# VH-VL binders against Counting factor-associated protein A (cfaA), part 30

Target 1, 212 residues: Counting factor-associated protein A (cfaA), of Dictyostelium discoideum (Social amoeba) (q54z64)
Amino acid sequence: QFISIQKYDFSGNCKNSSDSASSFEASSESAAICMQNDLLSGIVTNEGVCLIFNEVPTTFIISTKGDYIVRSIYDINDNNCQGGIIENKAIEIDECFVECADDYHGSTYLFSTETSLNYPSNTFMEISYNGECDGQWKTSFNYLQYYIVNKCNVAHEIETHTFSVGCNSTSSWVSEYAGEVCTVEPTVTTSYPIVDNCGDLDNSNFIDYCNI
Below, E stands for the ipSAE of ESMFold2; O stands for the ipSAE of OpenDDE; V2 stands for 0.75 times the mean of E and O plus 0.25 times the DockQ between their complexes.

## First folded at step 20 (VH-VL; framework fv_libivirumab)

Design p4 (from k1 with light chain S57N; at its last look DockQ between E and O 0.72; V2 from the best seeds 0.65)
Fold by OpenDDE, look of step 20:
Structure p4 (fold): chain C 212 residues (1-212), chain A 124 residues (1-124), chain B 112 residues (1-112)
Amino acid sequence: as target 1 above (212 residues)
Amino acid sequence: QVQLVESGGGVVRPGRSLRLSCAASGFTFSSYGINWVRQAPGKGLEWVAIISYDGSNTDYRDSVKGRFTISRDDSKNTLYLQMNSLRTEDTAVYYCARGYSTIFPLRYKGMDVWGLGTTVTVSS
Amino acid sequence: DIVMTQSPLSLSVTPGEPASISCRSSQSLKYDWGYRYLDWYLQKPGHSPQLLIYLGNNRASGVPDRFSGSGSGTEYTLKISRVEAEDVGVYYCMQALQTPYTFGQGTKLEIK
């Protein structure tokens, strides 16, 4: 099974909590109930894959009964999630999960499980995979991260900037805007090639894909 | 055998021009953004300029804007830095460094390849 | 421009002992999904700079596991668990969140 993490924008006051990895919670119950705005981005990952999630090395595992996801947090220096688990947290499936980066910025997540690899249309994707440079990333899939294209996104902890992602068959691009809301004209647009980067790291490869 | 090799450094008088080159090998040059980074004698590192993979986007530090031009020739796997109106403060070892900045974390791997550098001395 | 401030500027360490270098940014380097655009570079004497850490805590290829990067927001740290003679050089942090990319002043690491 795959774990799907959908990210939504969260605006509002955050409450500090004792959880060092998720030190803030939404101050309002309404935020906890997921006012699901537009989907901004997401991650699809295998169980147990070491990810950087909100600053810390993290693995996600589906409970034995499949009723929740266990988030295991590792030491901030344990980039490979090979050391001891610092903290475990149960995350309800198909329920809102709010993480606050600070008092004013956060994200709303929706965790779900899937039996097959699925990702939304109109996205730019980055896919991490292991193995040989044979182009069959699906068989050696680690995780993929996707961004919804042609949508205004708010960057984490960057109050003065918004961005939008675009892509076609040959390239992807990011348009940055100077305001808190995307304007008609971006301040700068940076283009990137759609590439298959294989062999850059030991047993770790990545490929870009525009799903339009 | 990923490699960057700078050339074109030399000694010039203020106000003169110099053109640096950076030859790339061992990787798909046209797929990467490339940077120029310089280091004055006994000083720290200073980012100078960047060019996108297709040359459509460039940026510079303020102190070189209007004087320096970064460009690339993908058919030759070569990066260039045209330096005009050189000043004494431009004296430095100039490195080219492979690195592609992006909001997409999997696409960014830092400036992971550096050349050996070429020395530019601007003196009267 | 984002200002990067390193501390200390010099460090003398006995071989086998740990070392820690701090880097502060004038604004948060955190971006989407919590990634931080902070790199660490090492320039050994007489050599070109080399990448140690990218995106805050990712070791570059070939970098020993005794090197680790951590931090959040505006505060970052490079740690060397056991300093070796080959670790001598000047360490630089660099923000890659936006151009112009900006480096810290550098931290010179010497062996006692």
Scores: ipSAE 0.579, ipTM 0.867, lowest interface PAE 1.1, mean pLDDT 87
Fold by ESMFold2, look of step 20:
Formats: C-alpha cells, sequence, structure tokens
Structure p4 (fold): chain C 212 residues (1-212), chain A 124 residues (1-124), chain B 112 residues (1-112)
C-alpha cells in the first residue's frame, strides 16, 4: 500500500548511456550497490499519488502480484496526473539501479514496498497531507520526503556542489558547500522553521518533522 | 486575506536615507522569508534583498550591499528596508514579496504574495 | 550571478492563438531530486507582478490551465495555449536556485 523510494550515494557505471533524459529505466549495464550507510534521502508515498519524480508528473502503483512497481509517466504539463498516461515502466522491487546524468555521474535508487508506513530515524521530513490542517497527517497522508541528517548530498546531478541537512525540535537547516564533499566549512547555512503549514492560498497542507 | 502593504516611499536628494516598511496580514509572518524587489521607471524587475523567517540570514544584490539593510519585527508583522546613501539609480517602485527559496519543494511556492509597491525617487 | 536571458522581448498574438516564451539560464537550475528552481511572473499594465508558475511547471493558485511551464536544465518555456485579451502584460522568468535571485529582461505580450 506504500512505496519507498530511496536515494543513495552514486555508484555503478554510466558508460554507454547516450541519454540522461527523464525516461526512467532500470540499468542493465551497471551493477549498482545500495548500502544502508550510503542512504541520503527518500520519498514514501501511497499508491496512485501524483508527485513529481525526475522532473515529470508521475504515479506509482504496486503490481497485482506485488512483484514490481508500475511507474506511470504523464505529460510534463499534467501537474495533477489527470490527463493521459504517456508511458508505463516496470520497476524492479529491491533492485538497486542508476539513472545517469553523463558517463560518470548519476543518481542511485532503490524502490521497495511496505504494508505499513515506515521511514528511517535521524531524518528531517516534510509530509504532504489532505483534509483538516490539524497535524493529524497519518490518516490523510499523500507522501513524505526525508533527508538523513548530516549526510553529504550533491546539489546537482553532476557532483560539483554539495549540501547537508540538520534539524532539531524547532528548526531545520541546510548547509551548502562549494566543494564536491561536505568536509570543509559551509559557504552558507540557511534555517527554516518546523511548521504545520496550511497552504493559505491553495489548502495544500504539509508538516515538518525532525525524527531524531 | 493574505496581504502585504508597503509604505515609506518619497522624493529625496542623493546621499539621503529612507526607511521602507512592509506590513503583513492574513498569514503567520514569522514562518516566511520575505524579499524586496524593485522596478526602475520603464525597466524590468530587479531583486534587491531577502531575509529569512527568523532574520538570521540576509542577502542583497551587489549594488546595494553596505547601503541597504533588510530587517523584520515579528511582533509588528512588519518588514523593513533601511536605505542609506541613496543614489539616483535607486529610483524605482519597491515591492515586498513573500517567498524564500529552499531545497524543500513542499515549502517553496514562488513569490506568491506581492504588495502594491511604494515609489522612491532620488533626484538631484 | 546566474544570468537569465528571455526571448522574444516582445510578442504580438492574435486572440485564441498560442504563444510561447523562452528563458535560458547561464547555469542549470536543477537541484536535488531534479526539482527545477524557475518561476514565471506576469505584470499586467498598472499592476504588481503576480506568480504564474513555480518550480518549472506548477501553476500558482487561481492561474488558468491554459498557462503551462516546461523545460529543464538551462532552457525553459512558458506556453499559453489560447491567448485571451486579459493576458496582455510583461512576462518575467526568475531563477530561485541561489541568491542573488535574477529575472529575465521581460517579454511584452500584446494583442493584434
Amino acid sequence: as target 1 above (212 residues)
Amino acid sequence: QVQLVESGGGVVRPGRSLRLSCAASGFTFSSYGINWVRQAPGKGLEWVAIISYDGSNTDYRDSVKGRFTISRDDSKNTLYLQMNSLRTEDTAVYYCARGYSTIFPLRYKGMDVWGLGTTVTVSS
Amino acid sequence: DIVMTQSPLSLSVTPGEPASISCRSSQSLKYDWGYRYLDWYLQKPGHSPQLLIYLGNNRASGVPDRFSGSGSGTEYTLKISRVEAEDVGVYYCMQALQTPYTFGQGTKLEIK
């Protein structure tokens, strides 16, 4: 009933990839490795929820036998996933794969399924939910996005700029670095409040949670 | 419902100072970053400055650094722009606009609320 | 600073016909997970700017579905599927990836 999308430190080999377009495919040319200590961030979503994945409107549904995930891709202008599906792709469950930006750079993903809502500890999360803006997000949950606290992330698909995320009970922050690894003093650190936001113009509720 | 209202514009000589105010209503001011954006007569839009929700992070366009100071008073739901050492090139309509860029896409909705603007004229 | 280059600078359109405005950035506007930090604004004559599109393709509250945004990396497009008389004004793209935030030069849309 829940689909987990995990993003890891880049691994594998992108040789012979002639495109880096948003067409999502499991790699058959490279062996990617998804070790839990390399987990950077992720998304947990209900089936059929419209979200933006790899720049395009997308829904995910678990196959009838539960042995793979169907990614349905919509027109880039179809923000609500209510138009026609352009393409369906099968995604292997528990199979680590790479989506390439160029011969040497990309993103490493792992898709899995869960019967109950599950997400890692030591994360900052933002959760999309419907209905009353009262913080009771679990009953009207759409999807959540999380970052593992104090992990180094690449700001772009190309490993030229980096950032890390931190949080406590009252705020979250993003530290940005000019280098390819988050080992030197950040160039800037920007703070954000921990909120339950009611989407005052569009009623799009979200809630922040520092899961430490 | 959600509203921003600027004030404090006027006509001044070069080298003088002005303080612009932006009064917020209809939303939780202390949860948002706010920008100043200006538009010279007959010209396009130009970002001027930003302040984070708690005032801890500010940034400015290069041409105003050291002369302009953005600040906020959350007890009054008011944003300020202190403009010192004004130059004729600072002549513009000044808008305040709600929004703060972030890697958290649920949080970012663009500059979704703008004021009506206040006019600053710096003439010799 | 990220330079935003907008094309065309003016556009004259027959009502009911489509229109397209391009915006090019000097650097990629993609961030983590492929989110695109490009917004579009409309300033109608005598009015404040108003948000049309944020994060590349999301329509702001109350914006008609004839407006759409697309693009990736350094090239972005605003499309109006059927131009109406009330669409006249100046359109601006803006990058929100990093400060200083920067606007394109503007595209003035007129009705023929």
Scores: ipSAE 0.684, ipTM 0.860, lowest interface PAE 1.4, mean pLDDT 86
ESMFold2 (binder alone), look of step 20: mean pLDDT 92; pTM 0.950

Design p5 (from k1 with heavy chain G110A M111F; at its last look DockQ between E and O 0.54; V2 from the best seeds 0.00; counts 0 for: pae O 3.5 > 2)
Fold by ESMFold2, look of step 20:
Structure p5 (fold): chain C 212 residues (1-212), chain A 124 residues (1-124), chain B 112 residues (1-112)
Amino acid sequence: as target 1 above (212 residues)
Amino acid sequence: QVQLVESGGGVVRPGRSLRLSCAASGFTFSSYGINWVRQAPGKGLEWVAIISYDGSNTDYRDSVKGRFTISRDDSKNTLYLQMNSLRTEDTAVYYCARGYSTIFPLRYKAFDVWGLGTTVTVSS
Amino acid sequence: DIVMTQSPLSLSVTPGEPASISCRSSQSLKYDWGYRYLDWYLQKPGHSPQLLIYLGSNRASGVPDRFSGSGSGTEYTLKISRVEAEDVGVYYCMQALQTPYTFGQGTKLEIK
């Protein structure tokens, strides 16, 4: 099985998310919304692959019964997840989840499991894989990360800088914007060739793919 | 062996031009963005310019913009820095360094290989 | 331009003792999906700079595990758990979030 991590346009309300519980204080529920039209980017990974999630080395494993995902957190310097696990957290499958940066900013995620490899169309993807450099990445891939083409993303959880990703069969590009939304002219657009990096002495295997 | 070797430094008068070269070997040159970084005598490091993998994107620090031009010739595995209208404050050791920042972490390359540097002295 | 401020600018350490160098940026160096665009370099006397740590906490190939990086947002730290004689030199942080890339002023580490 595969683990899908989808990132959506931020929704809900992080106000009071850092409050200590009070027996008499009314709570505000954060209403996270994961509508497919709001999908921005995602990761599809095999179990146990070392990733950076929320700034720390992390592995994800599907629970034995398949009813939740276990996030294992490692030391910030354990870049290959080879040390001891510091903490395990359970993540609900198919439930919108908000990670708050402050009262008004955060990221909205949906975690799911899949028995076959799926990823959206209209994406630019980078795929990490092992094994022979024969172009058959699906049988040996570690994870892939994708961006929906022409969607507006925030560069960090505080919405002061935004970007969008585009691609075609020969190139990809990133357009950066100075504002909270991508509706003004970009300040810069950087283009990149589509790359099939079949490792040399100092590289790992990865493939860029414009899935239009 | 992975190497970068700079050449073309020298002593020149203000207002003149100089072209630096950086010869690469031991790695796939076309897979890397390449930078120029300089260090004035007794001072810290100062980034100067970058050119992308295929040469399609360049950027410069403001103090050299319009005077310096970074370029690459992948058939010769060579990076260039054309420095026009040189000023005394351009006096430094110039390093080339491979690396390129991107939002795609698999393509991210910190400056992991540096040349030995070539010295540029601009004085009257 | 993102301003990088290092502290201390000079450090004198007995061999075998720990050292810690701080780097502060004028704006957050975090990017999408939690990547942190802060790298650390060492320039030994008479040598070119060498990469130590990239993306906040990743050790470059061949760098001993006594070097570690941490931090997030605008505050980053390089630690050396046991300083050795070969660690002498000037340490620089650099932000790689956006051009122009910028370095801190440098921290000179000496053995006492």
Scores: ipSAE 0.618, ipTM 0.834, lowest interface PAE 1.5, mean pLDDT 85
Fold by OpenDDE, look of step 20:
Structure p5 (fold): chain C 212 residues (1-212), chain A 124 residues (1-124), chain B 112 residues (1-112)
Amino acid sequence: as target 1 above (212 residues)
Amino acid sequence: QVQLVESGGGVVRPGRSLRLSCAASGFTFSSYGINWVRQAPGKGLEWVAIISYDGSNTDYRDSVKGRFTISRDDSKNTLYLQMNSLRTEDTAVYYCARGYSTIFPLRYKAFDVWGLGTTVTVSS
Amino acid sequence: DIVMTQSPLSLSVTPGEPASISCRSSQSLKYDWGYRYLDWYLQKPGHSPQLLIYLGSNRASGVPDRFSGSGSGTEYTLKISRVEAEDVGVYYCMQALQTPYTFGQGTKLEIK
């Protein structure tokens, strides 16, 4: 079973928490409500896979009853999630979850579970997989990240620039905008090839895929 | 073996031009963005320029804009840096470094391969 | 331009003891999902720079596990759990968030 995390834009004030690991909450009740605007990006992951989630090493597992997801946070130096768990947090499935990076910047997430891999349309995908460099990533799938193409994304934290992603069968590109909205011409567009980055990490490979 | 080898350095007077080359081997050259990074004598590292994998995008540090031109010839697996109107402050060891940056962290390539560098001295 | 500030600029460490280098950026280096566009490089005496850490906390190939990178937002740290003689050199942080890519001043590590 897979865990699907959808990221939506969050606009509003956040309040501080005693938790040092991205535990900020929306300051208003309305912000705590599912603010599902346009989907911006997402992650699909196996249970227990070590991810960098909101700046810290994190694993996600589904509860035994399947009624919530447990997020385990590890030490910031524990990039492989091999040490002790610093904190566990239960996340409701199919309910919006708000995380704030600071008082003014955050994201709304929707956590869900899937029995099979679902690839959203009009996305650029980066897929992590283990094993041989033969392109059989589905059999050794770890996690995938996807970005909605031709969609305006706001940089996190104190960043004020925006960006959009595009791709085709051979390349992907990032357009950066100077403002907080993608309504002007990009200041720069950087293009990259669609590649299979095999052997870059220990038993971890990364493949690009444009799903259009 | 993955390798980058710089050449073309030398001693020139201010205002003159010099063309550096960086020969790549051991990897698919056309799939990578390549950078020039320089280091003045006894100083730190300073990024100079970048060219995308297909050459469609280039960027420079402000101090070299209009004077330096980064280019590539994929048929020769070679990166170039045309340096015009050289100044004394351009004196440095020039490294070519493989790698490109993106908002896609899984595709990000840091400067994981460096050449040995080629020395450029601009002196009156 | 993003300004990178390292501290300290030099340190002398007894072999076997830990070392820590800080790097501050003038703006956040974080993108979506918490990835941090901060690299660490080591330049050993008489050699070219080499990659140590990329994306904040990932060790490059061949880099010993005594090296670790951490940090978020605008504050980053490189740690060496047990300094060895071969670790002597100048360490640089570099932001890779946007061009122009910018390096810290460098931190010279020496052995006592």
Scores: ipSAE 0.032, ipTM 0.671, lowest interface PAE 3.5, mean pLDDT 83
ESMFold2 (binder alone), look of step 20: mean pLDDT 91; pTM 0.943

## First folded at step 21 (VH-VL; framework fv_libivirumab)

Design q1 (from m1 with light chain S57N; at its last look DockQ between E and O 0.63; V2 from the best seeds 0.64)
Fold by OpenDDE, look of step 21:
Structure q1 (fold): chain C 212 residues (1-212), chain A 124 residues (1-124), chain B 112 residues (1-112)
Amino acid sequence: as target 1 above (212 residues)
Amino acid sequence: QVQLVESGGGVVRPGRSLRLSCAASGFTFSSYGINWVRQAPGKGLEWVAIISYDGSNTYYRDSVKGRFTISRDDSKNTLYLQMNSLRTEDTAVYYCARGYSTIFPLRYKGMDVWGLGTTVTVSS
Amino acid sequence: DIVMTQSPLSLSVTPGEPASISCRSSQSLKYDWGYRYLDWYLQKPGHSPQLLIYLGNNRASGVPDRFSGSGSGTEYTLKISRVEAEDVGVYYCMQALQTPYTFGQGTKLEIK
């Protein structure tokens, strides 16, 4: 089984003035709040893979019965998630979390489980895998992150900063905008090659993939 | 082994030009963005410029815009910094550094490879 | 431009003792999914800079585990659990969130 975390755009229903912990709060409407918005990006990961999630090393494990996901937060310096667990949190399947940047905008995160490796089309993907360098990353899949191409993402930590991702068979790129909407001329556009990097030092292999 | 080797430094008068080179070896040069970072005598590090893997994107610090040009020749695995209208404040050791200017976390590894640097002295 | 401010600017440490260097940014360096685009570099005397930490808390290849990076938002810290003689040099934080990349002033670490 795989764990899927989908990041959606979010507008409205933020209570920053009244809530001290507005980040990653479970929504009472569960998946409904998340899925009504545009999907922007996501992560698909195996159980127990150490990820950086909201600035902290984190692992996700599916309960024995498959009823929920256990999120384990580790020390901020425990990059391998090998030390003691700081906090465990049960996440219900299809539970939606809201991260508010302000009273009107934020991001939502939908947690789900999948029996097979699935990811959306029209995405740029970066994939971590172990094992042989034969390009068959699916056989040794670790985790992947994907971005929906040509979607406007808001960097909520930086007000009035937005970005979009694009790719083709040979290149990927990020366009950054000095505004709340990706309709103006980008201030910066940076291009990157589609890379198959096998044998990354001290880390798993990775490959970029434009899923058109 | 992976390495970068700078060259082309020297002593020049203000207003003159100088061209630095950075020779790469041990890795696929054409797959990486490369930075120039400089350090004035007794001072800290200062980022100067970056060029994308295919040369399609270049960015500069404001103080060198219009005067410096970063470029690359992938057939020679070489990075260049053309420095025109040099000023005394451009005096520094110039390092080339392999880097990642990406928001893609799996691809970002910082400026993980640095050259030994080449010294540029601008004095009247 | 993002301004990076380090403190202290100099630090004298007895071998075996811990050290801590602070780095503040004029704006948050947190980006998508919570990654923090803050690097730490060390320049040993007479040498080129070398990468210690990237993305806030990831040790570069070959970096001893006595080095650790932490922080969030605009506040970051580099810690050395047990300072060794080979750790002498100037430490720099650098934001890699946006161009121009900007370094802190540097922190000179000396051995007592």
Scores: ipSAE 0.680, ipTM 0.898, lowest interface PAE 0.8, mean pLDDT 89
Fold by ESMFold2, look of step 21:
Structure q1 (fold): chain C 212 residues (1-212), chain A 124 residues (1-124), chain B 112 residues (1-112)
Amino acid sequence: as target 1 above (212 residues)
Amino acid sequence: QVQLVESGGGVVRPGRSLRLSCAASGFTFSSYGINWVRQAPGKGLEWVAIISYDGSNTYYRDSVKGRFTISRDDSKNTLYLQMNSLRTEDTAVYYCARGYSTIFPLRYKGMDVWGLGTTVTVSS
Amino acid sequence: DIVMTQSPLSLSVTPGEPASISCRSSQSLKYDWGYRYLDWYLQKPGHSPQLLIYLGNNRASGVPDRFSGSGSGTEYTLKISRVEAEDVGVYYCMQALQTPYTFGQGTKLEIK
């Protein structure tokens, strides 16, 4: 099984919320809505893979009964999750929730489990893998991270700076905007090559995929 | 061996031009963004400019906009910095450095390869 | 422009002792999903800069594990658990979040 983490356009109200520290508790004032049209980006990961989630090194494991996900949090300097676990949190499966940064800012998430590897269409994604660089990444897959193409994302949870992601068969790009919404005129656009072969960038352990 | 080698520095008077070159070897030059970074005598590092992997995006620090032009020739694995209307404050060692900012953390490795630098002196 | 401020600007350390260098940014260097776009560079005397740490806490290839980076948001730290004679030079933090990329003023590390 795989763990799917979907990030949606921020919803709810973090003002006076007492539930901002709990992943499966919500007050009516911070109630979250995860509509599929509001999906911005996501991660699909195997269990126990070390990745950055919400600013800290983290692993996710599906509970023995399969009814919740265990989020294990590691020290900020433990970039391979090899030290001791600082905290475990239970995450409710298939329940939309908000993690608040302050009264007006946060992130809206939906965690689920999947029996096979799935990811949305109209995305740009990067896939982490282990092992030989021969195009067989699905046998050594760690996690993938994707962005829905041409959706407006908040780059900084507290300081408003937005971006959108685009791609085609040869390139991906990020357009950055100074304001809270992606206007028609980005302040910076940066292009990147599609890395569809492990040898494209100095023995990189990832590949790119423009799923248009 | 992954390598960057700068050339084209020298002593010039204010208002003149120089072209710096940065020759790349040991890696797929056309897959990387490249920066120019400078360091005035006895001072710290100062970023100057970047060019994207395909040359489609260029960005400059404000003090050099309109005077400096970054470019690349992938057939020669060479980065250039054309420096026009040189001023005394442009006096520095100029480094080329491989790498660019990205939201894609799997590909980001900082400015991981630097040249040895070439010296530009602008004096009357 | 994002302003990077280092402290201290000069540091004298006895070999074998730890060292710590701080870097503060004028705005958060965290990006979407919590990645931190702060790098550390060392310029040894008479040499060009070399990358030590990228994305806040990742060691560049060939960098000893006695170097570590930490921090989040606007506050970052480079630590050397045990200073060696080869560590002398000037240390720079740099934000790679947005152009123009900017460096701190540098911290000169010397052996006592």
Scores: ipSAE 0.604, ipTM 0.834, lowest interface PAE 1.6, mean pLDDT 84
ESMFold2 (binder alone), look of step 21: mean pLDDT 91; pTM 0.945

